# VH-VL binders against Nuclear transport factor 2 (nutf2): the designs that were tried, part 5

Target 1, 127 residues: Nuclear transport factor 2 (nutf2), of Dictyostelium discoideum (Social amoeba) (q86hw7)
Amino acid sequence: MQSVDPQVVGVGKQFVEHYYGIFDSNRAGLTQIYQQQTTLTWEGKFLSGADAIVKHIVELPFQQTNRKINSIDCQQTYQPGIMITVTGTLIIDGEAKNQLKFVQVFNLASNNGSFLLINDFFRLVLD

## First folded at step 21 (VH-VL; from p05 with light chain Q55Y)

Design q04
Fold by ESMFold2, fold request of step 23:
Structure q04 (fold): chain C 127 residues (1-127), chain A 120 residues (1-120), chain B 107 residues (1-107)
Amino acid sequence: as target 1 above (127 residues)
Amino acid sequence: EVQLVQSGAEVKKPGESLKISCKASGYRFTNYWINWVRQMPGKGLEWMGRIYPGDSDTNYAGKFKDQVTISADKSISTAYLQWSSLKASDTAMYYCARHYDESWAYFDYWGQGTLVTVSS
Amino acid sequence: DIQMTQSPSSLSASVGDRVTITCRASQDIRNYLNWYQQKPGKAPKLLIYYASYLYTGVPSRFSGSGSGTDFTFTISSLQPEDIATYYCQQYKNLPYTFGQGTKVEIK
């Protein structure tokens, strides 16, 4: 069998929809997702812990964002957990001309029937 | 709770204009594609087109290109399907449905449908 | 445009029967195929995505298989509430296209 567990895809996709729903509506609400053990690399800048991560995200210099998602790939990890890669377009302030391609990687750790975000990588991509 | 609520049934005459609506709630409207799907009486489903309200990116099936206009008003989380001049052949049920991404592009939530009847 | 052809256009089966519906694409669509159920007077409901993945909350008696051009949807044991029209839908290329539908009835 050369396929991914469909339950892993379902959980990963649901996480992505939830994450960007919060990010694009009220970034301060990401305190529900980021943990003290979470690390984020944002365009090469390393941040550790929920407070630093959420502060960075809230202070980003744009008002509105939208995530126009192209691909979501999910795999189970042996931690256990789920690794998620996302590609798409970050749309800034509702402008068709203000679109930046991005990749983001989430590593979720399984914790008693739920998932905790442990690692997060965000990178703008020009092509 | 995610919902797509469509405007009520319409009875129109040929040549009249019409704009029907699909109001979204329970999710970030501008992050999801809205699709319009036609079902003529006794027939199957036909995809008409879609809009991404976040940037108004719009795609049409060739059959419906230049026959209808798909638009959205992000301030009220509403997508629209519009005819400038209805034909009797536009009599059908019209559904809106959302999808999130291109790799898993399934329509997980649908509106209840809007019945449009066009007759002399 | 990618044409989707379902077979049969209708069928009758008894409660408990195994029901099989096929869907054929006019060109290779890999696994980019969804299955929907539509009861009379209601909007369609997603059952299967990516050819074989059950959507959340869908009973396991529903299944899908296939890749490329030939796909199969199966109800392992038909229940009274499964009376509906079933549609396949490809999403490999725009425009998205549906099969013509398969009406499933109880005899």
Scores: ipSAE 0.622, ipTM 0.893, lowest interface PAE 1.7, mean pLDDT 93
Fold by ESMFold2, fold request of step 23:
Structure q04 (fold): chain C 127 residues (1-127), chain A 120 residues (1-120), chain B 107 residues (1-107)
Amino acid sequence: as target 1 above (127 residues)
Amino acid sequence: EVQLVQSGAEVKKPGESLKISCKASGYRFTNYWINWVRQMPGKGLEWMGRIYPGDSDTNYAGKFKDQVTISADKSISTAYLQWSSLKASDTAMYYCARHYDESWAYFDYWGQGTLVTVSS
Amino acid sequence: DIQMTQSPSSLSASVGDRVTITCRASQDIRNYLNWYQQKPGKAPKLLIYYASYLYTGVPSRFSGSGSGTDFTFTISSLQPEDIATYYCQQYKNLPYTFGQGTKVEIK
């Protein structure tokens, strides 16, 4: 593979738009994305399973968020699946002083024509 | 069913003000950039600028900076392009279009266009 | 500002012909280039992104290639519905800029 397959990029972008669309509108709706086998590392805190992950995200002290996305990189994995790296700015409660740079990594496993989120890493980029 | 629906055609005189709109539906308006693109009669496409409604971050192409104002109203999912004093040279078709991110910044959905005619 | 220059400015071809349009950037834009189709009286429509990636639902007779400063857009077998003006657009740097367009007509 000398370049990324366009279909991989298409699927990865669609997942990212969907994920943040739900996160930024109604975080409880992320139960439709996180699986019982999913793990999340959020700022170094390890969480396992949809219930623990969604509880953590819903309980974050933010009412409104927006994702201003800079980059989305996608690669097919041999698992098979798609690894996605996202960088951007997390905007909290619509205020300029509440803008935090972040990186997030999603690992999607291929499952009979669809994709399941298996691994998730979220980090603020401090400066 | 993503849609960008623009306001109707305008016939104006030089010196008048004008505000045209681009109403978004079918997606989370505040997570996408809205771009404005001008097409003068018989000419090509020119990017004018963009706004990220989530924080009102706005960028202009140099020739349009201080000539127009780009804004958005998050409560009604609407972006605006505005002139304080129209010139005859502002006669053109104006499109809005969205994009999501910087690494794959393609305009996947466009409004139908607003024809602005400025004549005496 | 990055200038995008398309060639030719117009062309006429027969149904079934292979059509090639070139786009040259005034500086290296890597693969940060999109192609749009605009039919008379209509808004532009995305065909190709990232120089060579076919957008969803776009017929396979459309393709793009190139990187850096020189890019090509190809219609492998021209169809009557392909009468349009085609634009390249760079997004490496703000301001985003378009080529001047290439009108494609049936002769």
Scores: ipSAE 0.673, ipTM 0.902, lowest interface PAE 1.5, mean pLDDT 93
Fold by OpenDDE, fold request of step 23:
Structure q04 (fold): chain C 127 residues (1-127), chain A 120 residues (1-120), chain B 107 residues (1-107)
Amino acid sequence: as target 1 above (127 residues)
Amino acid sequence: EVQLVQSGAEVKKPGESLKISCKASGYRFTNYWINWVRQMPGKGLEWMGRIYPGDSDTNYAGKFKDQVTISADKSISTAYLQWSSLKASDTAMYYCARHYDESWAYFDYWGQGTLVTVSS
Amino acid sequence: DIQMTQSPSSLSASVGDRVTITCRASQDIRNYLNWYQQKPGKAPKLLIYYASYLYTGVPSRFSGSGSGTDFTFTISSLQPEDIATYYCQQYKNLPYTFGQGTKVEIK
């Protein structure tokens, strides 16, 4: 079988870990991830630009969060870039009873040896 | 820098209780699984169980279920492995190791190990 | 539980030799297999993940192949610093399980 470039997987996974690390520790810190050209569709709500996106995330009505990640899939795009799909469980306030399944998709564009987040999709998966 | 630092070597007698620790740093502790791995003297690696500190979800290998307890204190980024009553057969090196997600469950960072010696 | 049968238990080879270690799973584990290196008195280190992916920073002389039930770990040119015990580990199902290990020595 064919395989994805391990470097692509490595970069993608590192991005996911970094992103959620910031999200779950300091939402306002996501300004270092989201750019002015980044777009986010959060639960169907379209947001454009780092300022609007980070504001929306900061204002989300939950306190403490962490992500139990089930899967991370990465592919190299024609851009060039990396497309990442993440499935997992959002744990709210560290309580097992407050868990929400979600899917998130990231589109990263290569930029002079680094990567920029271009597109972001977040959706809760309701049972 | 990601680090897992385990508590020091233990010398115990059969019947005694023991709780060893694995302190994590350099990453979001609550977002990763912590695994415990046993290595008896001169033997191979044995996965004992895991804990997700974010919700304290735990899983044990069958032979270790009800033999040990895995726990975590996320306030100090520390995972624990404990025995209520040690046996001589518990003599081993114990490692903690992290992994992130279920699809890529490789243990990328390990503690330095805690040697537990149980003898009369 | 999924049993991982690793072979051989030990081997001795010369510097520059090609070294091959195999692991067989008792059932299909797809590519959910990792390889670790453990040097004496040290914690294991990840070398290969998902059967064939070289972990970051790991020398290219290490490689892995296989899928399903049969897997192979290879050192293309054995170096003195490669003296260690190597382990395969499946994570297809809980509990995670390791192979018995292969002790690699240099003649």
Scores: ipSAE 0.902, ipTM 0.957, lowest interface PAE 0.5, mean pLDDT 96
Fold by ESMFold2, fold request of step 23:
Structure q04 (fold): chain C 127 residues (1-127), chain A 120 residues (1-120), chain B 107 residues (1-107)
Amino acid sequence: as target 1 above (127 residues)
Amino acid sequence: EVQLVQSGAEVKKPGESLKISCKASGYRFTNYWINWVRQMPGKGLEWMGRIYPGDSDTNYAGKFKDQVTISADKSISTAYLQWSSLKASDTAMYYCARHYDESWAYFDYWGQGTLVTVSS
Amino acid sequence: DIQMTQSPSSLSASVGDRVTITCRASQDIRNYLNWYQQKPGKAPKLLIYYASYLYTGVPSRFSGSGSGTDFTFTISSLQPEDIATYYCQQYKNLPYTFGQGTKVEIK
């Protein structure tokens, strides 16, 4: 196997578009993605379970966000599942001066014909 | 579900202004680039430029810079291509198309096209 | 600007034939190349991205290969519905640029 399966790229890219579509429109809606077994590390802070994760995200000190995505890399994992790395710019409250470079990693586990978000890592990238 | 619906065909005279539209639905408009592509009669495809509606970041191909204006209205999920003074050589089919990110910058959805005819 | 040279400009082939179209970039574009199909009177349709990745729902008779500057698009067995003009497009650098197109007809 010398390259990533196009279907893996397709699934991973669709997940990213869906995730940020919800995050950037109504963060409370992320309850449909995060679950009991999900863990998030947000700038070094470890959070476990959908309630804690969604509460943290909803309480972030900004209202409107947009994702200007640079790269999306996807690979099948041995568990099995899909590991996704995203880089881009988080645009806060429509302001050019409030643009933060970030990286986010999603680990999706295969779950009986679908995918379940298991791990999530978010980091700001400083200049 | 995802749709890009363009404004109707235009018949214009040289020197007139024109603004054509591309209305998006079925996705979060402000998270995707909108590209404009020209196709002259009987000719190939030419990329004109793009806009990221989320912050209005805009890029033009050099030959179109200062010849057209690309803009967007986030409140109605609509991108625009605009001429202040049309030329006969602007007669063409104009498409809008979206892409999500820079690493996989393919145009997965296209508008139906707007035929602009400039004569007389 | 990166120039994309596509050949041939047109071709005519029989149903069932293998069809090959080439696309050359004026500089290294890695795998940042897409292929589109445009049927008469219609908007272009994405077939292949990243030089060789088949887009969802596209029949497997379509394929792409190559990297760097030289790329190939293949229809393994031409069908009547494949009458169209095919375009390569690079996205390594702005401005994005298309090849001149290859018109494919049934003889």
Scores: ipSAE 0.668, ipTM 0.900, lowest interface PAE 1.6, mean pLDDT 93
Fold by OpenDDE, look of step 21:
Structure q04 (fold): chain C 127 residues (1-127), chain A 120 residues (1-120), chain B 107 residues (1-107)
Amino acid sequence: as target 1 above (127 residues)
Amino acid sequence: EVQLVQSGAEVKKPGESLKISCKASGYRFTNYWINWVRQMPGKGLEWMGRIYPGDSDTNYAGKFKDQVTISADKSISTAYLQWSSLKASDTAMYYCARHYDESWAYFDYWGQGTLVTVSS
Amino acid sequence: DIQMTQSPSSLSASVGDRVTITCRASQDIRNYLNWYQQKPGKAPKLLIYYASYLYTGVPSRFSGSGSGTDFTFTISSLQPEDIATYYCQQYKNLPYTFGQGTKVEIK
C-alpha cells in the first residue's frame, strides 16, 4: 500500500510539469513561480529572490531545453508542504548529442490553499 | 485544456501505405511521451510503441518493430503512426496517449482513436 | 515481455454490489501498475495509477491494491455508469503491457 497521500503526489507532479513547461517555453515566465523568499542552488551557485534567480536562468547560455523525466518522488513535509525530487535527462538545443543527466529538488510550502516554491536545487549529474 | 486529436477513419486495401496523425494541444508537446495503442475489433489494448518528440527517441514493442514507424513533427505538435504496406490484420482502432515520466508512466490523456479498416 | 493476466474476463453484477477484479503479473512489477476504464466506443480513461493512487476526478468508489505480482481493482458500490471494460497495465519494463481486460455488466 502507498503511504504518501495521493493528493500530495498529484500536486507535486502537477507542479513539476508546470515548472518545466514554463522553463522550456519561456524562462522569463518563471517569475510567476519564484518568489522573493525563494532560494535556488544552481550547479552550486546560491541565488536568492525571484529577480536574481530568474535573471540567472534567463541568462543561461542555451536556446532551447527539453527534459526526459525519469522519476518524480514526493513527500509531505513537516510544515504543510511538499518535497519533490526529480531525476531526468536535460536536452539542450534539441541535439541528441547534447544530453545531460540532472537532479532537481523542490520544496513547496502550503499557502492559503496554494503552494509556494521555497527551495530549489539543480545539479547536473556527471559520469 | 489538454487535447489529443487524431486523424479520421481510414479505409484501405492490403499493400497500401498509411500515415495517421495525433495532434496535441494545451501542453508542451516536446516534454511528454506519445504512445500508440492498438485495439483490434472486440479485443484488448496493445501497446505498440512510444516517441519523445523532444529528441525523437522511439521505442517499439517487439511485435510491432519494423511493422510500423512512429514519428513526430514538433513544429506542429503532431505524432504519427505509419505503415508502408498494410495487411488485413492491421484492421483496428488506434489510439495515441501521453505520459510524462518513467516512474509514473500512466496515460492520462488519450486521443479519440482512429479506425483503420483494411480489406480487399 | 511481462504478461498481465486479469480475472475474470467478464462479470455481471447488480447496482450497489462490490466488484473485484484481479491482475497478475508474470514477474515482480513492484507498484508500477495502472487501471483504466473503457466504455463502449470510447477511449480508455485512467482510474488508478501506481497500484493504489486514485487519479484526479475519479470517484472514490474505485480503488486499487497490491504489489509485486498480484493486484486488485475494486468498485465498492457498482453504479450503472460503470458498465465498461477495465484494463490493468504495467510500466515497470518496456514494452508496456496490458491485461486482456474485464468486461463489467449490470444485471
Scores: ipSAE 0.848, ipTM 0.947, lowest interface PAE 0.6, mean pLDDT 95

Design q04
Fold by OpenDDE, fold request of step 23:
Structure q04 (fold): chain C 127 residues (1-127), chain A 120 residues (1-120), chain B 107 residues (1-107)
Amino acid sequence: as target 1 above (127 residues)
Amino acid sequence: EVQLVQSGAEVKKPGESLKISCKASGYRFTNYWINWVRQMPGKGLEWMGRIYPGDSDTNYAGKFKDQVTISADKSISTAYLQWSSLKASDTAMYYCARHYDESWAYFDYWGQGTLVTVSS
Amino acid sequence: DIQMTQSPSSLSASVGDRVTITCRASQDIRNYLNWYQQKPGKAPKLLIYYASYLYTGVPSRFSGSGSGTDFTFTISSLQPEDIATYYCQQYKNLPYTFGQGTKVEIK
């Protein structure tokens, strides 16, 4: 009865949890997610390739992050893949008063029973 | 492996204070909500409140507001539920359970429960 | 608060029977409903989320349907290990609220 395949939602949600789990614990570990063909637009800055992307993320000025996720929406793409939209609040350096709303979009491509991150968009939502 | 391990059973008297714990492991504690759920003997589940350890944001159900305090120590991945003055009616099983986000707020992992018995 | 009303409060069925439990919300909760199974002396276990999504590792004999205010939980073929109390839970609004539970027993 539901319009979205629950398997798609399951995979997408697991990806998000996994991604932010790594991001918020060890940013350098994101090399296991970003591929050479992955592209990221971070706050309008275009980055291509795992090395450049992870370097940029690692060099972000904050030391700690926590993700309070508001929503995760998933859809199956026309080509085997999953589009994911995430909204949430980014808590910086463990300070409750230092919070920023954000939106992030992931495009995963199916690859031999697994999924690869192809496109990533991150944008802070300013009040 | 994700686990929520709660503190042991408590036997208390009315008027006594109590603080029970829920220690999380196997995941990023600060990125998930911890919920507390009460189950009185032979009764159903009651959501008491929740805390986001990342910023200690806390919400309570009306009937539990000002009756209990939910807190967390992220340095040891532990959430707490405490009473300043127990009543006999607080006798119940108390569960902690995690959920990730607001749009899919299902409780996928639960603690084993802490039985609290309050009697004179 | 959103009130969740389950029916029936208890039922007894035979192994292999189709079991149906309903949950009604006092207001529209869209699909923001989960179903849990609680066996005696154990913590609840998530079975269904978002009204109809089967949680990972949960047997396919469990299913959920519905939206808005009326929801249904189904066990297509009741097994002995399914003896438990089942709860619906809404998360449309705070506070989260559970149905009163449905105790399922085997004849």
Scores: ipSAE 0.899, ipTM 0.956, lowest interface PAE 0.5, mean pLDDT 96

